# Ledger of designs, part 1: VH-VL binders against q57563

Scores and structures below are computed, not measured.

Target 1, 131 residues: q57563
Amino acid sequence: MRKRVYYWTDSEHINKPVISDTILNTGVKINILKAKVEPQEAFLILELFGSKETIEKALNYLSKFGEVEEISKVIKRDLEKCVHCGCCITQCPINVIYMDEDYNVVFKEEDCVGCKNCLKACPFKAIEIFE
Below, numbering starts at 1 at the first letter of every chain, in headers, positions and changes, except where a header shows other numbers; antibody chains aren't numbered by Kabat.
F, E and O stand for the ipSAE by ESMFold2-Fast, ESMFold2 and OpenDDE, each averaged over both directions (binder to target, target to binder). V2 = 0.75 x the mean of E and O + 0.25 x the DockQ between their complexes.
[cut] stands for letters that were removed.

## First folded at step 2 (VH-VL; framework fv_ustekinumab)

Design u1
Fold by ESMFold2-Fast, scan of step 2:
Structure u1 (fold): chain C 131 residues (1-131), chain A 123 residues (1-123), chain B 107 residues (1-107)
Amino acid sequence: as target 1 above (131 residues)
Amino acid sequence: EVQLVQSGAEVKKPGESLKISCKGSGYSFTSYWLGWVRQMPGKGLDWIGIIYPGDSDTRYSPSFQGQVTMSVDKSITTAYLQWNSLKASDTAMYYCAREIEYEVGSGTYFDYWGQGTLVTVSS
Amino acid sequence: DIQMTQSPSSLSASVGDRVTITCRASQGISSWLAWYQQKPEKAPKSLIYAASSLQSGVPSRFSGSGSGTDFTLTISSLQPEDFATYYCQQYNSYPYTFGQGTKLEIK
């Protein structure tokens, strides 16, 4: 199984001990998809791999050193309404929207974090967010 | 163990109302979308819609909008599909299925399916 | 609505054969395609999601490939329990749509 979470912690805890200890103590595998480090706060988007039990143990461990929020939003695009204008591309803070070789706008929905910036940017209302 | 258990077969006449159920267990019921799919005898699968049990938000296929109503009762982890007035063309097997929200590389595919409820409407 | 067309509608094969089923979308759907197996009088079973990711518990002889509009499901060495109807489904855009199904029969 895989699971994505938002993780907020102070900068002191982001320097690998918490992530490494979580992996060693639970057997979970962790990929860091996004990291934003400020002087007093760190924000990560983490991707966890493992059994349901392993992921649950990992989330419990991480919660001791920060705040964990499960990413449960799902983004869908109505291809009949989309005219491929590209206005959503520059509004995605994690760059999961791009234009393919045929000039069609493509979403990597599996990498979306549900922030809704692209929904607000679309003049044709082609994007829906499920929560 | 994730399970979706559906109510038993129904035999109805045109014009009658009907409510069938799908009970979830072994997972956080309010954290996953639940979908409904119709399969007419000898035919393929038709997506009806999905409901989010956490707030009862719904998305219907245009062909089913206004024809059926999806609802949930969180206290008993059960979803419902309801008709106010059945037609002979509603005769079909109805499946409920759980949709995974955020899973890398999967999006919202159906991972677990109920066993199905056969609805027969005859005149 | 996005139309999903499967080819062939039916085929006959022998145990041990390599079987390929194709699915074509009327519009680009990236990789948002799932494959399901349905045996007679049973609920569908999830096989593949995101075009190529194998569902947990599904034998490795099943594989999926493709992106955009053209997708394939391959069974590398057909087993007796694999005779069933296979459906593709796009989940890129609402409404979700299924292919018409491909019935795999014993030769």
Scores: ipSAE 0.000, ipTM 0.510, lowest interface PAE 16.1, mean pLDDT 80

Design u2
Fold by ESMFold2-Fast, scan of step 2:
Structure u2 (fold): chain C 131 residues (1-131), chain A 122 residues (1-122), chain B 107 residues (1-107)
Amino acid sequence: as target 1 above (131 residues)
Amino acid sequence: EVQLVQSGAEVKKPGESLKISCKGSGYSFTSYWLGWVRQMPGKGLDWIGIIYPGDSDTRYSPSFQGQVTMSVDKSITTAYLQWNSLKASDTAMYYCARGPYYDILTGYFDYWGQGTLVTVSS
Amino acid sequence: DIQMTQSPSSLSASVGDRVTITCRASQGISSWLAWYQQKPEKAPKSLIYAASSLQSGVPSRFSGSGSGTDFTLTISSLQPEDFATYYCQQYNSYPYTFGQGTKLEIK
């Protein structure tokens, strides 16, 4: 199973090794997709891998030291408006937009982190992002 | 040209298992999600879930999670909906429908199968 | 779960009439709404997706509008083949949910 979350660390817990402790205590695997660390707070986008039970334990552990919000559907593309021009491909910083064998632009929507670069790049306004 | 052909009507007793099928043709089977919708006699439409044939990723309605299993066999462009133990309340018409193109992850359905009537009674 | 409520549950109309069916979502769904037509004993047929986009092959007398929580399906000049039950469906959030349906009957 895979799950993506927004994670905000309270200022009182910023010095705790929360990510490492979560992995050690639950067995979950974690990718850090984005991190912004300030002296009094941290914001991360995390991708969790494991069984349903393992992920639930990990989310519970993380919630003890900060705020967790599951990422719902982040990006939607209107295929009627999209003409597959490819302008969005180079604007994706995590490379989840590519051209398939038939020259159709493909979004790996499940891997999107919601940065909105492709939305700004689309001349046909075919892309919407929901948070 | 795009067609979804479903298996024939089924008559079962409570507690029996069942697997119904939906065969796609006339399109790239692994490029579209495939959904299942239930319609109880005289009632409206209930969304069961969707499956992406390319990797068997599934999204279930909470009302159906654990009650049915969606699966696919890419080699014969066929999707399945399966029950381990049927209940009388499972009596309904079951439709398969072609979902969104791979990357838009939406649930609107552009082509529908003809339906499989499942009757569960003693 | 997002609840979809259609209004009216049924209506009677005559050929040539302008018919309007509404659909309300309990939460914001942007434009992620589809409309389906179902004739007795037959599978549903896609009419409109993304609130206002007409499915290929659907007559131009059908149109959809709305965003957020309030949506409308309009048939500008009703034809005999249009008597059916109409369903809206949101696909913004899991689980996807349908309205209860609006039955359009001959007056």
Scores: ipSAE 0.000, ipTM 0.519, lowest interface PAE 16.6, mean pLDDT 81

Design u3 (at its last look DockQ between E and O 0.77; V2 from the best seeds 0.00; counts 0 for: pae O 13.2 > 2)
Fold by ESMFold2, look of step 3:
Structure u3 (fold): chain C 131 residues (1-131), chain A 125 residues (1-125), chain B 107 residues (1-107)
Amino acid sequence: as target 1 above (131 residues)
Amino acid sequence: EVQLVQSGAEVKKPGESLKISCKGSGYSFTSYWLGWVRQMPGKGLDWIGIIYPGDSDTRYSPSFQGQVTMSVDKSITTAYLQWNSLKASDTAMYYCARESGDILTGEIHSGMDVWGQGTLVTVSS
Amino acid sequence: DIQMTQSPSSLSASVGDRVTITCRASQGISSWLAWYQQKPEKAPKSLIYAASSLQSGVPSRFSGSGSGTDFTLTISSLQPEDFATYYCQQYNSYPYTFGQGTKLEIK
């Protein structure tokens, strides 16, 4: 199975190889969708692959060295309100919003992680997140 | 109420086999690591290892690797500690304990939060 | 493996005394240290986790402090029921390890 999480760690644990240790300790596969690292903290969006038990063990291990929040949000765009202005494109840190060759704004909604940056930027309020 | 109930005291001879049990109730048995701890008479606590009942993943202390076997039967929420050939030096109290931390419920990592009552194993020469 | 060294190995104290027990790890364990109390013929009881957090139902006279390698359990005003053996345990990394214990006796 596949599970996406927010992962935040602070200065106490930022120098530990937590991702590597999690993989070695549990056998989980991890894809890093976003990394924002500062000198005293890190924010990551992780995608975990494995059995239910492997993912549970991995989440428990990760939580020892940081905070974990599961991503369970559903994002929708109201196509009647959207005018394809593109304001949301630059706000998406993982590039799931782009403009196609016909100049329509396209959301790859299945890859969205629910950060809400695009929702806040839309001047026509065409974007909603359901939790 | 979360409980771990261990099997009764055992008196054995050297060379005999033994399997003691620890039955968990009141919680999701497959979602928490379960540890075993030895206490020899008049001595401190020795960590034997832990097992994850969900997939039987086991981690042994190097001092106990190959000396005992941990196992589980998920269908009856029971963990086991087993010897194939007991020695007099195996005489001790044996505890099982649940290791806390369930990220899905937001539980904080608090070490061994629930302990069984112990099983006294006596191996007479 | 991470060795846990407790001191003192035993001590005698009177009701009302302030008691301090220390635990030293051979390498850094962050705050992943627990304290347990054990009375004769009983299973250990969890007192402190994460170095300083009280387990539910533990009296406020118990407190823990420390981070890294040096940790302390303090009983601010000793009560008759506190005479027991106390163990620290690291749970930062496998294998988990206990200190050798501190026996607290009444005098």
Scores: ipSAE 0.084, ipTM 0.682, lowest interface PAE 6.6, mean pLDDT 86
Fold by ESMFold2-Fast, scan of step 2:
Structure u3 (fold): chain C 131 residues (1-131), chain A 125 residues (1-125), chain B 107 residues (1-107)
Amino acid sequence: as target 1 above (131 residues)
Amino acid sequence: EVQLVQSGAEVKKPGESLKISCKGSGYSFTSYWLGWVRQMPGKGLDWIGIIYPGDSDTRYSPSFQGQVTMSVDKSITTAYLQWNSLKASDTAMYYCARESGDILTGEIHSGMDVWGQGTLVTVSS
Amino acid sequence: DIQMTQSPSSLSASVGDRVTITCRASQGISSWLAWYQQKPEKAPKSLIYAASSLQSGVPSRFSGSGSGTDFTLTISSLQPEDFATYYCQQYNSYPYTFGQGTKLEIK
């Protein structure tokens, strides 16, 4: 299975090797999709791989050192409103929005983490997040 | 090899606009903060601010807020520092630098580990 | 803003000497302090981060120590290439702030 989460923690907690300890203690595999570290806070987008039991153990371990929020939001693009201007491409932190050979904007929706960056960038309000 | 390469020296007059660049290569550009530092001739280092290329989030030093604008174009892995109206007091060397760490070992807050070579900006009549 | 004060502002030394430079923060910064070396006409180079962690590729004669408000950079046996200006920097709180620098000169 695969689960994507938002993870917030203090820089001092992440400096204690929380990610590697989670892997070692649970057997989960972790792909780090985004890491944004500030003096008092670290924000990560994590993709966890393993059995349902392994993932639940990993989420419980991570929650001891920070806040975990499962990414349950589904992003959808209204193709009737989208004019393929590309303003959303540069605002995607994980590069799942790109322009094809015909200059049409393509979303890899299955790889999206549900952040709101592209919503703010769209002048036609063609993007929605469903919870 | 992780590198930051800055644009060439600039000579400008007071009141002119300017945009200098810092191009990253050899790493995930959107995964690290990028900072700017000023060094006036014969003086020490002065922190301008940082930008996170993944979402363009910025943190400015109060002394530079409203004086300069930081931006990025992540499609070409390039950060920019811009002035709308230069002053003679803007004459300085400007450095860009990356903040990094090792997430898997837990050291993800390591200060500025890679620096650009600098862009000399001279503002005079 | 957190003020960083280095001591001394300048220091003269000979090759082989043990050199210490200190940095004091106006308030507690935990271990979030870095040290940088700058040679004439060159960009700064990272030496130490998190007060005591040696940056990759930096010679072992450099070491850092301290926590809270008082920090020290030590060069155990000074080499000719070590004559430079050294800066401390806190990255515990925005805005990040640098010390005024310590110029290390040959005797």
Scores: ipSAE 0.036, ipTM 0.639, lowest interface PAE 5.8, mean pLDDT 84
Fold by OpenDDE, look of step 3:
Structure u3 (fold): chain C 131 residues (1-131), chain A 125 residues (1-125), chain B 107 residues (1-107)
Amino acid sequence: as target 1 above (131 residues)
Amino acid sequence: EVQLVQSGAEVKKPGESLKISCKGSGYSFTSYWLGWVRQMPGKGLDWIGIIYPGDSDTRYSPSFQGQVTMSVDKSITTAYLQWNSLKASDTAMYYCARESGDILTGEIHSGMDVWGQGTLVTVSS
Amino acid sequence: DIQMTQSPSSLSASVGDRVTITCRASQGISSWLAWYQQKPEKAPKSLIYAASSLQSGVPSRFSGSGSGTDFTLTISSLQPEDFATYYCQQYNSYPYTFGQGTKLEIK
């Protein structure tokens, strides 16, 4: 199965190979969807691959070195409010929002990481969050 | 109630094999790491290793690697520690203990929160 | 491996005393330190986890502090039932390791 999570850590663990250690100690596979590393903190969006039990082990391991939060929110576009202005496209950190050949905004919902940048960027409030 | 119940005391001779047990109840047995600790007579606590019952993943202390084997039977929520050939120096109390922590439920990783009552192993000629 | 060093190895105190036991890690373990109490011929009992969190059912006279490498267990007012051996343990990195123990005896 697959699970996406937010991971945050402070300066104490920035220089530690936490992600690789998690993989080695649990057997989980991790895809880093987004990484923001600052001098005093790091924020990551992770996609974990493995069995339910493996993922659970990995989450518990990660929690020793930082804060972990499951990404459970789904972002959807309200078709009645959306005018396909494209304001949300440039704010998507993983480029899962794009214009098709008809200049319609398209969401790859299955690839969404729930960062909510598009929600904040939409001047028409056409982005909805489902928990 | 969460509890770990260990098998009874063992009296063995050098060279004999032994398998002691630790049965968990009152919680999801396959969701928590289970550790083993040795305590020689009059001495401190020695960490042997931990096993994850869900997939039998194991982590051994280097000092115990190859000396003992951890295993589980999930069907009866029981963990085992075994020796193929006991030595006199294996004489000790052996504890199993649950390592707590579950990010899915919001429980903070909290060390070994539940302990078995211990199994005394005596090895002598 | 991470070495855990407790101080002192033994301590004599009286009922009502404030008692402090220290544990030092050979390298940083963040806050992933636990304290255990063991009475003679009994299994260890968890007192403190995450360096400063009190385990359920443990009296409030017990407290833990510290982060990184230096940690402290404090008993604010020693009670008769508190005479025992205390151990610290790091669970930051494998292998998990215990301190050598501190035996708290009645003076």
Scores: ipSAE 0.000, ipTM 0.610, lowest interface PAE 13.2, mean pLDDT 89
ESMFold2 (binder alone), look of step 3: mean pLDDT 91; pTM 0.937

Design u4
Fold by ESMFold2-Fast, scan of step 2:
Structure u4 (fold): chain C 131 residues (1-131), chain A 124 residues (1-124), chain B 107 residues (1-107)
Amino acid sequence: as target 1 above (131 residues)
Amino acid sequence: EVQLVQSGAEVKKPGESLKISCKGSGYSFTSYWLGWVRQMPGKGLDWIGIIYPGDSDTRYSPSFQGQVTMSVDKSITTAYLQWNSLKASDTAMYYCAREYSDSGGVEFEIFDYWGQGTLVTVSS
Amino acid sequence: DIQMTQSPSSLSASVGDRVTITCRASQGISSWLAWYQQKPEKAPKSLIYAASSLQSGVPSRFSGSGSGTDFTLTISSLQPEDFATYYCQQYNSYPYTFGQGTKLEIK
């Protein structure tokens, strides 16, 4: 199994190696899809791999040092509003949005983590997020 | 308890329309994706696509996009696969199967229950 | 699309034999691989999901292993009811893709 989550670490735990400790204490494997680390807090998008039991243990461990939110199924694009300008491409932190050989913008929706960066970037409001 | 029951065999001519069904029972119909798989006579399995009954969201295989339409009727817990104009190359067994994927894309029960199949024969 | 290749395409074996079927993905799929058994003129039956998790009701003689690109289905002691065609399927990325199948026949 795999689970994708938003993770915010609080200021009291900013100096802890939380990701490393979670892996060592639970056996979960973690891929960091996005990281924003500030002096007072960190925001991460994490992909967890393991058995259902291992993932549950990992989420419990992470919740001791921050806030965990499961990522919801998200994206639809209105093709009648989309003019393929590409503004959303550079805002996707995991490169799910790309331009094909015909210069059409393509979404690999199944790999989306729902961060909403592309929604904010679209000047034509062609992208809708459903949670 | 969990069952997927498909409609009966169909014999059609090229150019005719067809709608086959898959009725779910014994589980929360709107909580599971429903997938369709084609098997041509003597051949392997081809994934057509999946539909989420809760909101009718669809994911099609590129080779089936525009050739068939998936839909659902939540009130009778039934999913449909439809052709506007059949071709001889559509002759195959069609299976439905359920999939659980939570909204975060994490927990999967991939095709754990299958319908018995609907045989579609298209010939002149 | 991710291509799934099974080996061998067909295999003859006797009751009591240990049987191994392999499945290779053209790119990494983590552990997102399922195995199905299909008997003639029947719907496929789920055997294994997440590469190694045994489906409820499936005999313990069936096991799966592997991750990334190389996967294996093993039947530790073949029984008469196990003669069937076996398919692997990746569900890491759309479109989902199946292997071509491995037909297990009586020797």
Scores: ipSAE 0.000, ipTM 0.518, lowest interface PAE 13.8, mean pLDDT 80

Design u5
Fold by ESMFold2-Fast, scan of step 2:
Parts: structure tokens; sequence; C-alpha cells
Structure u5 (fold): chain C 131 residues (1-131), chain A 126 residues (1-126), chain B 107 residues (1-107)
């Protein structure tokens, strides 16, 4: 199982090694997809790997030291504008866009973190992301 | 201390290949994008592209697509910029820079360069 | 591509002067603009991001403002170490683009 989350660390907890403690206490594997770290605040986008039970324990542990929010985005593609050129595939930082066996570009919406990279890459302006 | 250290100056002939490096230290190398910028002698800054070391995903400026290749070796926290066949017009200073991520209120990512390497001067002459 | 145009291309000023450099985008870029300082034979240094946020360690005499298409960098009281070339850069749309630079020279 894999789950992606936004994580905000409260200023009172910035001195705690929260990520390493979460791994040690749950056995979850964590990939840091994106980070913004300031002296009193940290904002992270995390990808968690493990069993359903392990991930649930990890999310519970993280929530003790900050705010966790599961990443959910509605990605919409205008198929009248999309010519399946694949330019968006290379520009996705988390690799959720791929070509199927018929060479049609397919989006794994559930894995999208809502960045604008595919919007910027599409020469036909065929992509929109809604919260 | 966050630091990017680039390889030394290079003098090459047209048609030769070249690979220059940028070594990161003092931060989580795989958590930040790394960009490359060209500055031709006496000219301004040109954005080449950006690479995410965590998975080697790349975005190139259209003007540099196919002219140069970005890559990383995360085991030694080093990024590379490579040419298969140099041209005299490639003569320039090349900078690497760490790209810090901002996330807006809608959850979209924006990148700016916060820490820069010292630069690698590449001279291509016959 | 979004074109970034700086004005002036160069200016001369004295220590203690208030200096303003402007940057205009050919399309709206919200607040996604950074300012960089480059001294002769040195790498650029980040000054400001998100149009108005000061980079850590940068003196408070530097400030940025603007949104959409029109942006300004202000140095409230010029110091000797501030003579350099300044670049704006948009990071709203790919490819990211720089202004042509503004060279700040001692008068």
Amino acid sequence: as target 1 above (131 residues)
Amino acid sequence: EVQLVQSGAEVKKPGESLKISCKGSGYSFTSYWLGWVRQMPGKGLDWIGIIYPGDSDTRYSPSFQGQVTMSVDKSITTAYLQWNSLKASDTAMYYCARSYVEIDSSGYFEYYMDVWGQGTLVTVSS
Amino acid sequence: DIQMTQSPSSLSASVGDRVTITCRASQGISSWLAWYQQKPEKAPKSLIYAASSLQSGVPSRFSGSGSGTDFTLTISSLQPEDFATYYCQQYNSYPYTFGQGTKLEIK
C-alpha cells in the first residue's frame, strides 16, 4: 500500500525528529516528495509505504506532532484538446501519467499531488486540476 | 551548511563530449529539485532545466531540449550536465542551483532557486 | 514563453540613495517572481522569492513588491556592497524565464 499526504509540523514540535521516529515506531517507509522547511515551521509532502495497518499507525503517530491531510485532487483533461503527445508524462514529478497499450495518455488521478507541472507542459492547454 | 560545489573549468574543441558536475551537501539531496542555468560571456541568465534527484525526473527549456542532458547519481549526491558534441556557441558559465519548493493555497508547486553553485566555465574553441 | 522585461537596463547611484528596479511580465504570473543579485565574477545570490519574501540573511534594506505583471525591487539606502547586476525570474510557467538584468553602477 502507498499513501501520499500533506504534513505540517507545528512550531512547538520542530525540534523533534518526527519522520525518523515515525519510521522507528511503525516500520513504515517514507519518501519525502517535496519540502519547505523554515525555522519555526515545516511543510512536507510525504509518500508512505507499508501495509494498511502500518500506514494507519504512521498517520496516527504523525498527527500527534502536526497536521496530516491525505492528498486528493480531481484532475480533468479536455479530450478535444488533448492529442496524446506525451509531453506531460516527462514533466510529472511523481510519474502518475503514462501511455497505455493504444498509446493514449492516461492519468492516475488518485496519485496526483496537485502540482501545476503538467499544466505548464501541455502545449494545447488541455489539463485542469480542481481541489 | 547547504552547499553546491561544481567541477573546474573546461577547455574543449568543437565536436568533443563533456560532462560537468555539481555536488550537494548539507541537505537532503533527493528532496529538492536541482536546476541548471547558462550565462554566456557578458550576457544574462538562461534557464536550462531542472531535475528531481529522488527519481531523476527532468524538465528542459525547449531551447535546450536535445542539446544537453541532465542526470544525477544520488549515491554521491551529485548532478551532471552533459553534451555529446560541443559547439562554439556552448561557451559560457554554467551554474547549478537548488530549487526550493513553495506550495500555494491551492496546493500547486512553485520553484525558485535558493542556493547556487560557484559555476563551471566551459570554453569551446578550435 | 513569458518574457520578462527589466527597467532600467542600467543605472548609476550613490551610497545612501533609494534605488528602485522594475520587472514586467508579458503575462500574469501571480506572485511567482524571484530576484537575484550577481556581483562581477560571482554566482547569483537569491534575494527575494514570492515577489516580496526576503531570503534568509538578506539585509532588510532590500524589499520586493508587486503581483500579476508589474514588480519592483527596492533598496532603501544603497550600500557599497550592493553594486551588482540584479535579475528577476518568473517561476509560474514553464519554461522559467529571467529578465535581461539591471546593472547598478557607482556614480
Scores: ipSAE 0.000, ipTM 0.522, lowest interface PAE 15.1, mean pLDDT 80

Design u6
Fold by ESMFold2-Fast, scan of step 2:
Structure u6 (fold): chain C 131 residues (1-131), chain A 123 residues (1-123), chain B 107 residues (1-107)
Amino acid sequence: as target 1 above (131 residues)
Amino acid sequence: EVQLVQSGAEVKKPGESLKISCKGSGYSFTSYWLGWVRQMPGKGLDWIGIIYPGDSDTRYSPSFQGQVTMSVDKSITTAYLQWNSLKASDTAMYYCARDSTIFGVDYYGMDVWGQGTLVTVSS
Amino acid sequence: DIQMTQSPSSLSASVGDRVTITCRASQGISSWLAWYQQKPEKAPKSLIYAASSLQSGVPSRFSGSGSGTDFTLTISSLQPEDFATYYCQQYNSYPYTFGQGTKLEIK
């Protein structure tokens, strides 16, 4: 099973090894897809791998040290409006948008985290986010 | 213009290997997922899985995991479904279909279907 | 896995009738449901995607509705060529599961 979450934590918890402790306490595997640290708070995008039970335990553990929100946004691209200009490629913080050998822009379906960067970058309004 | 053309009918014995094909044309082959569906004689549709031709990433139904292998050769815009050892229970019509995945989650479903490949396994 | 249940399993109707076929998901699938038509010895044909969007080239007498767990396919005025088996499919979560099918038969 794979699950992606937004994670917010305050300054009190930012220096704790919360990610490592979560892995050790639950057996979940975690990728940190994005990290942004500000003076009063930190924001992370995490990707969790494991069984349903393992992921549920991991989410419960993380919630003790911050706020967890599952990523439920659905991203869609209208291929008839897309002209494959590539403006969205460099705007993807997790590199799920790339150009193939024929210069067609390709999106990996389930690897998107719904951050909207590609939506803002598309001059043809080919990208839509459902929430 | 957009079409999927599948290989011809196969008659096999239990234990034999088989690889059937699905050739796409008229669209960007690497921009869409490609799905496989089984239909046993007189039965409904059963989803096997889906493959992304751009990097060969696969998602299998748990009931087909380890029973079949999906692959692609993007240089000839062709997808394959393969068995290492056929069983009589594999007798079915197999369809390939273009899965109009935009990104994040499938949007348009399976919008273009191949004509089907009939696989008969008997002794 | 998300289970898709169609009702009825078979339905008899006459040309000109308004026909409704229903599909229920065991879990919420938002609007990520497609409807397919299959005629004897033919490949399935896509009719509806995203619960209510008509596929290009499909006659306007076909329409879909619903969200969450309950969905319907409606044929407003049945034509002879509409006698077929209809399948719903959820594509919210892997594996993408089909309903068991509804056979629409001539009365």
Scores: ipSAE 0.000, ipTM 0.516, lowest interface PAE 15.4, mean pLDDT 80

Design u7
Fold by ESMFold2-Fast, scan of step 2:
Structure u7 (fold): chain C 131 residues (1-131), chain A 120 residues (1-120), chain B 107 residues (1-107)
Amino acid sequence: as target 1 above (131 residues)
Amino acid sequence: EVQLVQSGAEVKKPGESLKISCKGSGYSFTSYWLGWVRQMPGKGLDWIGIIYPGDSDTRYSPSFQGQVTMSVDKSITTAYLQWNSLKASDTAMYYCARGLEWLSDYFDYWGQGTLVTVSS
Amino acid sequence: DIQMTQSPSSLSASVGDRVTITCRASQGISSWLAWYQQKPEKAPKSLIYAASSLQSGVPSRFSGSGSGTDFTLTISSLQPEDFATYYCQQYNSYPYTFGQGTKLEIK
C-alpha cells in the first residue's frame, strides 16, 4: 500500500528527527518527494509505503509532532483547452506528467500531489486542482 | 538557514559585458526555481525570468528575452544573470529570489540585491 | 501579458489604523497572487501567497482576500514597522507580473 501526505512540523517540534523516528517506531518506508525547511517550520511531501496497518501507525505517529494531510486525487485537465504543448511536463516536481508515443501529454493523476506547478505552466489554463 | 547572497555593486560603461551572481545555501539548490527581478531607481519591480537549477529550464519575460541570459552552476550552488552589451537603461537594482516549486512559484526568500550602474 | 493595477498608488495612515490596498488583474488569475512588502533600501519580503495564505513568520494583522481579478491586502492595526511599499504579483501565467506598488506613508 502507498499513501502520500503533506506534512507540516511546527516550531516546537522542528528540532526532533520526526521522519527517522517514524520509520524506526513503525517500520514504514518513507520517500521524501519534496521538502521546504524554514527556521521555525518544515513542510514535506511524503510518500509512505507499507501495509495498511503500518501506514496508519505511521500517520498517527507523525500527527503527534505536526500536521498531516492526506493527498487525494485533486487534478482535472480540460482536454478541449489542452493542446499538448508539454509546458507542464518540466513543472511537475515528481515526474507524473509525460508525453506518450502519439505526442499527447498524459497525467498519472493518481500520483499527483496537488502542488499546482502545472497549473501555472499551462498557457491555455487547461488544468484545475480541487480540494 | 536559507540564504541567497548576491555579488557586489557594479559600475560599468555602455557596451561592456557583465555577469552578476546569486549563491544559494541552506536548502536543496536543484529543487527550487530561482528568479530575477529588476528595480529601476524610483520604480517598481519588474519580473525578468526564472530558472530551474536542476535542468537549467528557463522562462523569460518577453521584455527581457534576448537582453539577458540566466544560467546556473550547480557545483557551487550559484545562479547568474548576464549581459553581453550593457545600456544606460540597465541601471537598476537586481534581485534574485527563490521560487517554491511544489506549492507556489511566488518568491519566498530574496537576495540582498546587486546595484548595477551604467554610465558614460 | 497580464497587467496588475494597484490602488491607491500611495496613502497616508496613522499607527493603529486599518489599511486596505487593492490589486486588479487584467485577466482572471484564480488565486495565484502574492503580496510583498519592501522597505527603503531593502529587498522585498513575502507576506501572502495564494491570495490569502499568510507567509510563515508574518504577523496576523496582515490578511489577503480575493480571487479571479480583484484582490485586497488588509492591515488590521497598522504598526510603525508597516510603513513600506507593497506590491502584488500574479504567478498564474508567464510572464509573472507585478503591480506598480502602493506606498504607505506616515500621516
Scores: ipSAE 0.000, ipTM 0.509, lowest interface PAE 14.5, mean pLDDT 81

